VHH binders against 6-phosphogluconate dehydrogenase, NAD(+)-dependent, decarboxylating (gndA). Designs and how they scored, part 16

Target 1, 299 residues: 6-phosphogluconate dehydrogenase, NAD(+)-dependent, decarboxylating (gndA), of Haloferax volcanii (d4gst8)
Amino acid sequence: MQLGVIGLGRMGRIVVDRVLDAGHEVVAFDLSAEAVAAAADAGAEPADSVADLVDRLGDDKRIWLMVPAGDAVDATLDDLDPHLDGDDVVVDGGNSHFEESVRRAEACSAAYLDCGTSGGPAGAELGFSLMVGGPQWAYDELTPVFDAVATGPDGHGHMGDSGSGHYVKMVHNGVEYALMQAYGEGFELLAEGRYDLDLESVAKTWNNGAVIRSWLLELCEEAFREEGSDLGDVDDHVAGGSTGTWTVQEALEQEVPVPLIYQSLAERFGSRADDRFSRRLANRLRYGFGRHEVARKDD
Key: E = the ipSAE of ESMFold2; O = the ipSAE of OpenDDE; V2 = 0.75 times the mean of E and O plus 0.25 times the DockQ between their complexes.

## First folded at step 4 (VHH)

Design c17 (from n09 with S101Y Y102K T103E K109T T110Y; framework vhh_7z1x_3; at its last look DockQ between E and O 0.91; V2 from the best seeds 0.00; counts 0 for: pae E 9.0 > 2, grease 25.6 > 24.2)
Fold by ESMFold2, look of step 5:
Structure c17 (fold): chain B 299 residues (1-299), chain A 125 residues (1-125)
Amino acid sequence: as target 1 above (299 residues)
Amino acid sequence: QVQLVETGGGLVQPGGSLRLSCTASGFTFSKYAMNWVRQAPGKGLEWLSGISWSGGSTSYADSVKGRFTISRDNAKNTLYLQMNSLQPDDTAVYFCARTYYKEDEYGSTYSFDYWGQGTQVTVSS
């Protein structure tokens, strides 16, 4: 089939390359002429604008957006909307917040699929996990494309109504935060504990039959292989947290307790600061009525 | 060397118009997406508008949509910003900036690798 792809960053190029490898045709556009030229070298048909891309697609347009979440998605939809009707399909393959995806689905002239995409750059070799929300008929129409972009037919699924794809992906990232924290704590105990252990060997052993096996644990094994059991010069600062924040906000709104996800997000925030006001106050509170010594900065 | 030079700033009364220009050199201008960004007194940087390499696609921040128009002339290596219905809160230094993809594990964002020196726009109230 013929697919338009708008947005040719690293993830967008993986979509293009996998769709081309599956024998489909791609019309590609990006704000960067260099990105368009690279996609054309790979076999895509280049476009020099959104309007040009639409003209090359003909009727019943199928368009995959892989642009940064936020204003870029809305701007791209504004450019597309004059050319769209109810027989067309737009896939938002980025990391939009699910409420924005619901709003966009209501406003879009085409059928709108919100596609939560997981797997990062590893998706080039392995394919992605795709969590898709929106009209069933539009999801079914794009199944050949989802088969190509995902790990295979089992690597994608229709989650439900508009917004459900990005919603499930958001919650997935919340769970990921908690799992990363749990693995981190477990390996730290092993590293600081009473035995001198080869953590690569531990991770490998666990991932061959233990209940906690996972791809994330395979990445632990790889990290210990590449950096050593002491993790070399890897810093303890953890960036990110937007999707974890969204998950916690949604949990509060729905009154669903997610204490492990809450705590893992807090630990991520705590990794960014060493001089915590809360600890300074706790230290000062030891100086109550009595004359307890209080540690001071530069002591 | 990449250079971006803004001109066309100045003083204008509320409701007035200005046209900013950004002349590019040191790179193939027609291969790059370009942007306008501003910094108001006491505030951080605010992205205003972007334009694709060909000029075929444009985007605008909500704060300027309908009032500002971005355009480019690739033959003259020049980016433009037409600013209409100016208000006192549009007072800022205006920069042109070249698009750079900033990619991470959770997606791609646009960032800016080269900036002009900026041009002052003052809307007197």
Scores: ipSAE 0.011, ipTM 0.444, lowest interface PAE 9.0, mean pLDDT 88
Fold by OpenDDE, look of step 5:
Structure c17 (fold): chain B 299 residues (1-299), chain A 125 residues (1-125)
Amino acid sequence: as target 1 above (299 residues)
Amino acid sequence: QVQLVETGGGLVQPGGSLRLSCTASGFTFSKYAMNWVRQAPGKGLEWLSGISWSGGSTSYADSVKGRFTISRDNAKNTLYLQMNSLQPDDTAVYFCARTYYKEDEYGSTYSFDYWGQGTQVTVSS
């Protein structure tokens, strides 16, 4: 098959490389000339514009988008749409909000597949987990591509109607947040508790047969190996949180309680504040009812 | 050193037009996507338009779509913004900015690593 790939950042390049390695052809475009040149060096056919990419693909256009979520996706689709028809297929492999994917699918002249992509840069070697929403026929049409990009035939699945791929990916990330928080809390207790423990050793032990073994736990072991049990100078600020926010919002809308996911998100938000107003007020309230001493910042 | 210098700003009547230029130096201009960004008084930065390294692909914010046109001349290391049908709310300092990719846990994002000093555009009767 021939695949057009738009967006040649870290993840997009992985898509290009895996598709090429599987014996397919790739036409590649990115806003960066360097990214295009690098893809060309890898064996992709370089395009100098979206229009050029479409022209090079010919009559049957199969296009994979790996651009930043949001306006970049819409801009790319605006450029593509005049050149597409109902027999063409566009895949959004980015982290778009599922409702936007539904909107885009409805507006797109081509069959639109929303593809949740999990695995990160490590997917370069192993492949990704792909959660795909949209028309079944379009999914089936691109099965060879999905086989190449994923960990294999079992590494991808058709989730359902438009938006379902990104929806499932969103929930996946919510679970990720909760799991990270759970590991974090556990190891914090081990670190701050009554025993002087080698946390790398603990993580290693758990990674070898314990119920909670996972890739995340393997990453914990790696972290302790590289940073030490006290995590060295690693800051406690945790960025991100958009997909977690989306998950909680959806949960509220569906009236499904997700307290653990929410708490994990709250912890991320809390990590960004050195001085919490709520705690300050609590401190002051203790004076109000009990005349307890109020700790001051200058103390 | 990387330098971006915006020119072409000024005072214009509502409905008028301006053409901004950005001259780049200190890097291979033809390899980078470029952007126009503005900042109105008391407001944050607003991305307006982007153009690919070759100039073959362009994008626009909804606020300027249909009115502004981004282009580039790689031989001259120059970025352009043709602004038509200007409105008072277009009053801002306009910056050209070089695109760079930033990777985070949510994927790749566009950001800007170099900016010009900006050029003032004032739309007033």
Scores: ipSAE 0.556, ipTM 0.824, lowest interface PAE 0.8, mean pLDDT 94
Fold by ESMFold2-Fast, scan of step 4:
Structure c17 (fold): chain B 299 residues (1-299), chain A 125 residues (1-125)
Amino acid sequence: as target 1 above (299 residues)
Amino acid sequence: QVQLVETGGGLVQPGGSLRLSCTASGFTFSKYAMNWVRQAPGKGLEWLSGISWSGGSTSYADSVKGRFTISRDNAKNTLYLQMNSLQPDDTAVYFCARTYYKEDEYGSTYSFDYWGQGTQVTVSS
C-alpha cells in the first residue's frame, strides 16, 4: 500500500525505512529539506509541502504523523484537513496527550488514529510496540503498515475508542518510571551493601531466567559494563517527566492509587535539586527539638 | 559565518501594517524551515509563524492567524512577515530563527539554533 509520512526525525525515519523494507510505497515530507532528501535516498518519494504530499497520494489517503507533540500536530492538521475526507486515515504516532488526540479526532475530516509508539531508536532493528485508538475500520485498513512498523502482528493492537492508544501508552510510560526506579534501588542496595559485587555479572545473571528479566535489565547490564559497578562518571540528574506527570494526574482524576509510579516521579523531581528547602528546615527543627548541631553550607 | 538580519521594524499606529524582512547568509537557506518569534515587554518568547524549506507549508499562532502572513524568497535568501491590523499588544522585538530538531529516544522537539538580533516593532498612537 501507499503511506504518506510527515515528520522525518529519528522515529519518523524508522517508520519510513520499515514500511519501505516491507514493500510498501512512501511519500515523505518534513520541514527540513535534508530530512526529505535522506528519506528519498532510502526510497521514499519526496514531497515539498503537505499539499504536495496529499496530491501524490492516491484516493483513500493514509498518512502517518511523526511530528513533535503539541502545536506541531495542530499546525500539520490545519494544513492537511482541507484536502481530506471521511475515507482517509490520519495516524498520530507521536507522544500526544490523549485528550488532545480526542479533540483532534473530533475536528478532523478524516478518520483519526492515535498511535502510542514504544521502543525508541531500537525500533529500527526490532520494530515498535504500537497501541492504537480510534475507529476499528481505520485500524483494520492500516494493519499492513502496523505489521511493518511493529515487531510483528503481536507488536500492535487496537486498544479501543479515540484516545485509548495514547492513553495506554501514557500509562505504559508511568509503569516504565516505576520499573526503572525499582531496578535503581535494588542495584543501589547491592552497591552499598555488605558484599563487594560485580553488578554487570549480577545484571547478566538476573536477565537469564530470573523473574525480573527485561530489556531495561539489558540496559542495566550495558551500563555496568561501560561505566563500572560504581557508575562513577554518571550524573544523578534524571531528566523528563511529562508522561509520568500525565499518568499521575489521570490516576488522581480517576481516584486510582498508583503509589509506586508517583514515588518514581517524585524521585525524578528530587534529583534536580542541589539542596532542598524542606531538608534545611528539618535540620533547623532538629536543632530546636534537642539542640542538635545545625549543618550549614560552607561551615 | 551564519547571520540572520531583521529589518522593517519601527513605530506604527494601531490598525497599521508593517513588513519585516530577514536576510540569511552563511548557510543554504533553501534547506531550512524558518520562523518568526517575538518578545513583548515583560513577557517571554512567543512563537508566531513558521514556514517549510520550500515555502509550501506555513503555520501560525492563534494570536496572529488572519493578520500576519509569512513568506520566503529562496533565491534572495530572505524571509518575510507581512503584519496587518496591528494592535498595541503586538509591540515587541521580532526575531527570525532557523529550525532544527532536538531528538531523544521517545520523540523530537523543534528548536532554534540560529537567531537574528531582533527588530523593534512599536504599535502606539
Scores: ipSAE 0.491, ipTM 0.793, lowest interface PAE 2.4, mean pLDDT 88
ESMFold2 (binder alone), look of step 5: mean pLDDT 83; pTM 0.820

Design c18 (from n09 with Y102K K109T T110L; framework vhh_7z1x_3)
Fold by ESMFold2-Fast, scan of step 4:
Structure c18 (fold): chain B 299 residues (1-299), chain A 125 residues (1-125)
Amino acid sequence: as target 1 above (299 residues)
Amino acid sequence: QVQLVETGGGLVQPGGSLRLSCTASGFTFSKYAMNWVRQAPGKGLEWLSGISWSGGSTSYADSVKGRFTISRDNAKNTLYLQMNSLQPDDTAVYFCARTYSKTDEYGSTLSFDYWGQGTQVTVSS
């Protein structure tokens, strides 16, 4: 199969490499000339523009987008759409909001697949997990590509109608937030608790037959091996939150309670402040009403 | 060593035009895609336009499509933004930025590694 790939960041480059390794042909474009040259060195056919990529692709165009969410996706589609018809397929493999994916599918001249992609940089060696929404026939047509990109035939699936791929991936990330928070709390209790424990040894033991074994727990084991049981100089600032926020917003709209996902998001927000105004006021109010000692900042 | 310097900002009346320039030094300009980004008072950064290393591909945010035109002169190491039909809400500091790819826990994205100091554009009567 021949596949056009637009967007050659880390994830887009992994798509290119895995598709080429599977014996398919890739035409690659990115705003970065260095990224295009690197993809060409790996065996892709370089394009110097979106129009050039389209010209290099044959009949029944199959194009994978791996560009930043938002305006970059729409700008790329605006450049592509005059060259597309209903037999063509466009895949958005990025992290777009599912409602934007539905809007784009409605406007696109080609069949549009929203593809939630999970696995991060480990996808280079292991392959990704792909959650795909959109027309069944388009998903079926892209199966050889999905087989190449995913961790295997069971590593991809058709979720449902347009938007469902990015929807399922959004919720997946919400669950990931809650699981990370749960592991963090458990290990914090062990670190701060009554025993002097080797947390790498604990994580290793839990990874071998315990109920909570997972890839995230393997990453915990790695962290303790590399940083020590006290996590060395690792900062407590936790960045990100967009997909967690979207999951909570959707839960509110559907009236589905997700307290653990919400609390994990709230903890992430709280990590970005050294002291919280609300807690300082609560401390002072306790003194005003009950004469409890007022804790004050250290010199 | 990498330096980007924007010029051409100033005060213009609504409906007017301005041409911004960004002069690059310290790297091979012709090998990098370039972008224009702005920041209005009290608001976040807004990406406006991008241009490929060859100049053969351009992209625009919906807010400026049809009004702004990005171009480059690789022989002069200069990026341009031609701004027409300016509106009061175009008032912002305008930055040129060099494209690069970066990754986070949820995937890879196109981003910016070097920025200019910015040039102020004020649209007011």
Scores: ipSAE 0.089, ipTM 0.512, lowest interface PAE 6.2, mean pLDDT 87

Design c19 (from n09 with Y100V S101Y Y102K K109T T110Y S111E; framework vhh_7z1x_3)
Fold by ESMFold2-Fast, scan of step 4:
Structure c19 (fold): chain B 299 residues (1-299), chain A 125 residues (1-125)
Amino acid sequence: as target 1 above (299 residues)
Amino acid sequence: QVQLVETGGGLVQPGGSLRLSCTASGFTFSKYAMNWVRQAPGKGLEWLSGISWSGGSTSYADSVKGRFTISRDNAKNTLYLQMNSLQPDDTAVYFCARTVYKTDEYGSTYEFDYWGQGTQVTVSS
């Protein structure tokens, strides 16, 4: 089939490449002329604007958005919507908040699919995991594209109504935060503990038959191989947190306890401050209490 | 050497109009998306408008939609912002900025790699 792709950063380019490799046609546009030219070299038909992309697509338009979350999605939809009707399908494959996806679906003249995309840049070789929300007929129509982009036919699924795709992906990322924190704490105990261990060897052993084996643990093994068991000069500042924050906010709204996800997010926030008011006060209170006790001591 | 120079700012009365220009040099202007960003007194940066490398796609912040128009002339290496129905809270330093894209683990983002020096727009009676 023919697919329009808007947004040709690393993730959008992976969508283009995989869809082309599967034998489909791609019309590609990006704010970067260089990115458009690179996609054209890979076999995509270049467009020089959103309107030009639309003109190159047939009557039943299928368009994949892979642009930054927030204002960029709304701006792209404002450009697209005058050219769309109810037989067309728009997929948001980016990191949108699920409530924004529901709002956009209601406003969009086309059928709107929110597609949570997991796998990062590794998706170029492995394919992505795709969690799709929105109308069943639109999901069914895009199944050949989802087969191409995903790791295989089991690598994508229809989650439910509008917003459910981004919702499930949001929670997935919350779980990922907790798993990363859990691996970190386990290896920190081993690094600081009573034995002098080769953590690359530990990670390798754990990833071959142990209960906690995972792709994330493969990345731990790689880290210890490349940086050493002391992690060399790797900084303890942990950036990011939007999807983890959204997961915690949703858990609070639904009154669902997610203590491990919350703690993992809190640890990221704590990593960004060298001098925390609360710890300074705690130190002062501790010494105030200690001096009070010592003042009562009989020699 | 990349250089962006804004001109066209000044004092204007409420309801008035101004046209800002940004002249680019040191790179192939026609291959880059461009943006207008402002900073009001005592406030942070506010993105206003963007335009694709070809000029075929434009976007606007809700605060300026319908009042401001972004355009470009690739033959002259110049970016424009036509500002109509100016209000006192449009008072700010206006910057043009060049777009570059980058990727994180969950997708792609856009950021501004080069900025002009800014031009002051003051809306008062």
Scores: ipSAE 0.247, ipTM 0.631, lowest interface PAE 4.4, mean pLDDT 88

Design c20 (from n09 with R98K S101F Y102K K109T T110W; framework vhh_7z1x_3)
Fold by ESMFold2-Fast, scan of step 4:
Structure c20 (fold): chain B 299 residues (1-299), chain A 125 residues (1-125)
Amino acid sequence: as target 1 above (299 residues)
Amino acid sequence: QVQLVETGGGLVQPGGSLRLSCTASGFTFSKYAMNWVRQAPGKGLEWLSGISWSGGSTSYADSVKGRFTISRDNAKNTLYLQMNSLQPDDTAVYFCAKTYFKTDEYGSTWSFDYWGQGTQVTVSS
């Protein structure tokens, strides 16, 4: 089939390459001329604009958006929507908030699929995991594309109504936060504990038949192989947190307890402050309570 | 040596119009998307508008849709912003920026790899 792709950053380019490798045709556009030229070198048909892209797709347009979340999605839809009708399909493969995806689907003249995409750069070799929300007929029609982009037929699924794809992906990222924190705490105990351990060997052993085996644990093994069991000069500042925040906000709204996901997010926030008011006050209160020596800054 | 030079700023009354220009040198201007961003006093950066390498696609922030128009002249290596119906809250330093987007495991973001020095726009209250 023929697929339009708008947005040719690393993730969008992986979609292009995998769809072309599966024998489909791609019409590609990006705000970067170099990104368009690189996609054309890979076998895509270059478009000069959004209007040019839609002209090349004919009457039953199938378009994959892989642009930055937020205003860039809305701006792209503003350019596309005058050219779309109800038998066309638009896929948002980016990291949009699920409520924005529902709003966009309601406003869009085409069928709108929200597609949570997981796997990061490894998707180039392995394919992605795709969590898709929106009309069943549109999901069914895009199945050949999803087969090409995903790790295989079981690497994609129809989650439910509009917004459910990005919703499930959001919660997936919340779980990822908690798992990363759990691995971190376990290996820190081993690093600081009573034995002098080779953590690369531990991670390898845990990932070969043990209960906690995972791709994240493969990444732990790689980290210890490349940095050493002390992690060398790797900094303790942990950036990011939007999907974790969205997951916790949703859990609070639904009154679902997610203490491990919440705590993993709280630990990320704590990593960004070298000096926390609450800990300074606690130290001073210990002095008032028990007359213990007060720890002071620069001691 | 990459340079982006903004001109056309100044003092204007509410409801007035202004045209900003940005002249690029040191890179192949026609190969890159360009953007306008602004920073009002005491506030963070606000993205306003983007234009594709060919000029065929444009995008606008909701705050400026219908009032501002972005355009480019690749033969002259120049980016423009036509600003109409100016309001006091449009007072800011306006920057042009060469941009790319990058994707990480937590999302996709626009990033600016070259910035101009900016031009001041003041809309009298």
Scores: ipSAE 0.094, ipTM 0.543, lowest interface PAE 6.5, mean pLDDT 87

Design c21 (from n09 with S101Y Y102T S108Q T110Y; framework vhh_7z1x_3)
Fold by ESMFold2-Fast, scan of step 4:
Structure c21 (fold): chain B 299 residues (1-299), chain A 125 residues (1-125)
Amino acid sequence: as target 1 above (299 residues)
Amino acid sequence: QVQLVETGGGLVQPGGSLRLSCTASGFTFSKYAMNWVRQAPGKGLEWLSGISWSGGSTSYADSVKGRFTISRDNAKNTLYLQMNSLQPDDTAVYFCARTYYTTDEYGQKYSFDYWGQGTQVTVSS
């Protein structure tokens, strides 16, 4: 099979490498000339534009997009769409909002698959988990590519209609937020608790036969190995939140309670501000209730 | 020392045309995608158009599609924006910006690392 890949960042390059390793052909393009040259060194056929990539592909075009979510996806589709027809397939392997994926699918001249991709850069060795939404026939056509990119035959699946792939991945990320928060709280209790513990050893033990074993625990073990059980100079500011926010917004619209996902998102927001009006007022109100000592800012 | 210098702005009447240029120095221009971005008074930055390192791929925001044309001359290290059918709401400072590659947990992000000083375009009577 021949696959066009547009976007040769960490994830896009992993798609290229895994598809080539499986014996398929790849035509690769990126806004970075260096990224294209590196992909060519790995065995991909370099393209110098989207039109050049299209010209190098056969009649039934199969194109994987691995560009930043938002405007970059729309700009790429605007460049691609004049060259596409209904027998072609475009895969958005990025982290687009599912409603934007539905909109793009409706506008696209080709069949459009929204493919939620999970596994981060570790996908280079392990393969990704792929959650795919869109037309069944297009998913079936891309099965050889999905087999190559995923962590095995059970590492990809057809979720449902357009938007469902990015939808399921969005919720996956919401769950990931809650799990990260749970691990953090558990290790914080151990760090501040009764015993002087080696948290690297605890994480290693928990990840070998315990019920909470996971790849996230492998990352916890690595963190304690590299930073120490006190986490050294690692800051408590937690960036990001878009997919967690989307999950909470969807939960509110569907009236589904997700208190743990919400709380994990709220903790991220709280990490970004040292002075919070609500806490300052609460401190002052406690004084009014019972003459509790008023804590003052350290300025 | 990376430098991007925009020229070609000015005052034009509605329906008029302008050609902006951006001269690049301090890096290998032919290896980088380039962009035009504008900022209208009291508004945030609006991306308008991008062009690949080779010049073979171009993209446009819906607000300017069909009216503006981006191009480049790699031999002259110069980026261009041909602006036609200008409207009063096109009044803004126009910036040339270089595409930059950063990494994140799920891939690589394209953003802008170097910007020119901007050139003012005013569309009025």
Scores: ipSAE 0.295, ipTM 0.678, lowest interface PAE 3.8, mean pLDDT 88

Design c22 (from n09 with S101Y Y102T S108N T110Y; framework vhh_7z1x_3)
Fold by ESMFold2-Fast, scan of step 4:
Structure c22 (fold): chain B 299 residues (1-299), chain A 125 residues (1-125)
Amino acid sequence: as target 1 above (299 residues)
Amino acid sequence: QVQLVETGGGLVQPGGSLRLSCTASGFTFSKYAMNWVRQAPGKGLEWLSGISWSGGSTSYADSVKGRFTISRDNAKNTLYLQMNSLQPDDTAVYFCARTYYTTDEYGNKYSFDYWGQGTQVTVSS
């Protein structure tokens, strides 16, 4: 089939390459001329604007968006929508909030699929996991593309109605936060524990037949290989948290307890402060309660 | 050396018009998407408009859609912003910025790697 791709960063380029490798045709556009030229070198048909991309596509347009979440998606849809009708399909493969995806689907002249895409840059070799929400017919129509982009035919699925794809992906990321925290705590115990261990070797062993084997554990092994078992000069500041925040907000709204996901998010927030007011006050209260010595900042 | 220089700002009355220019040097201007961003007094940065490297695609923030028009002249290495129906809340320093993109494990992100010095636009009676 023929697929338009708008957004040729690392993830969008992976979509282009995998779809071309599967024998489909790609028309590619990006705000970067160099990204478009690189995609053309890989076999895509270059477009120099959104309108040009649309003009190069056939009557029933199939377009994959791989642009940043938020304003960039809306700006792209504003350019596309005058050229679209109800037989066309637009896929948002980015990291959009599920409520924004529902809003966009309602406004879009085409069938709109929200596609939660997981696997990061490793998707180039392995393929992605794709969680798709929206009209069943549109999902069915895009199955050959999803087969090409995903890690295999079981690597994609139709989750349900509009918004469900990004919803399931949001919760997936919440679980990922908790799993990262769990691995961190386990390896910290080993690093601080009673044995002098090669943590690269431990991670490798755990990833070969153990219950907790995973891609995250492959990343742990890589970290210990590159930084050493003491993690060298890697800082304890953990950036990010938007998907974890969205998951916790949704859990609160639905009154579903997610203590492990919440705690993993809270640990990220705590990592951003070298000196926490609450800990300073606790120290001072211990003095008041039992006259314990107070650690003070006057060093 | 990459440089972006904005000009064309000034004082204008409500309902008036201004045309901002941004002159680029030190890179192949025709290969990069460009943007206009503003910062009002005491506020954060607000993205206003973007234009593709070819000039064939443009995008606008809702706050300026229908009032502002972005354009470029690749032969002159110049980016423009035509601002019509100016309002007091359009008062800000206006910057041009060159697009670059990065990725994380959750998708593509567009950012700005080079900025101009800014030009002040004041809308008051």
Scores: ipSAE 0.198, ipTM 0.617, lowest interface PAE 5.0, mean pLDDT 88

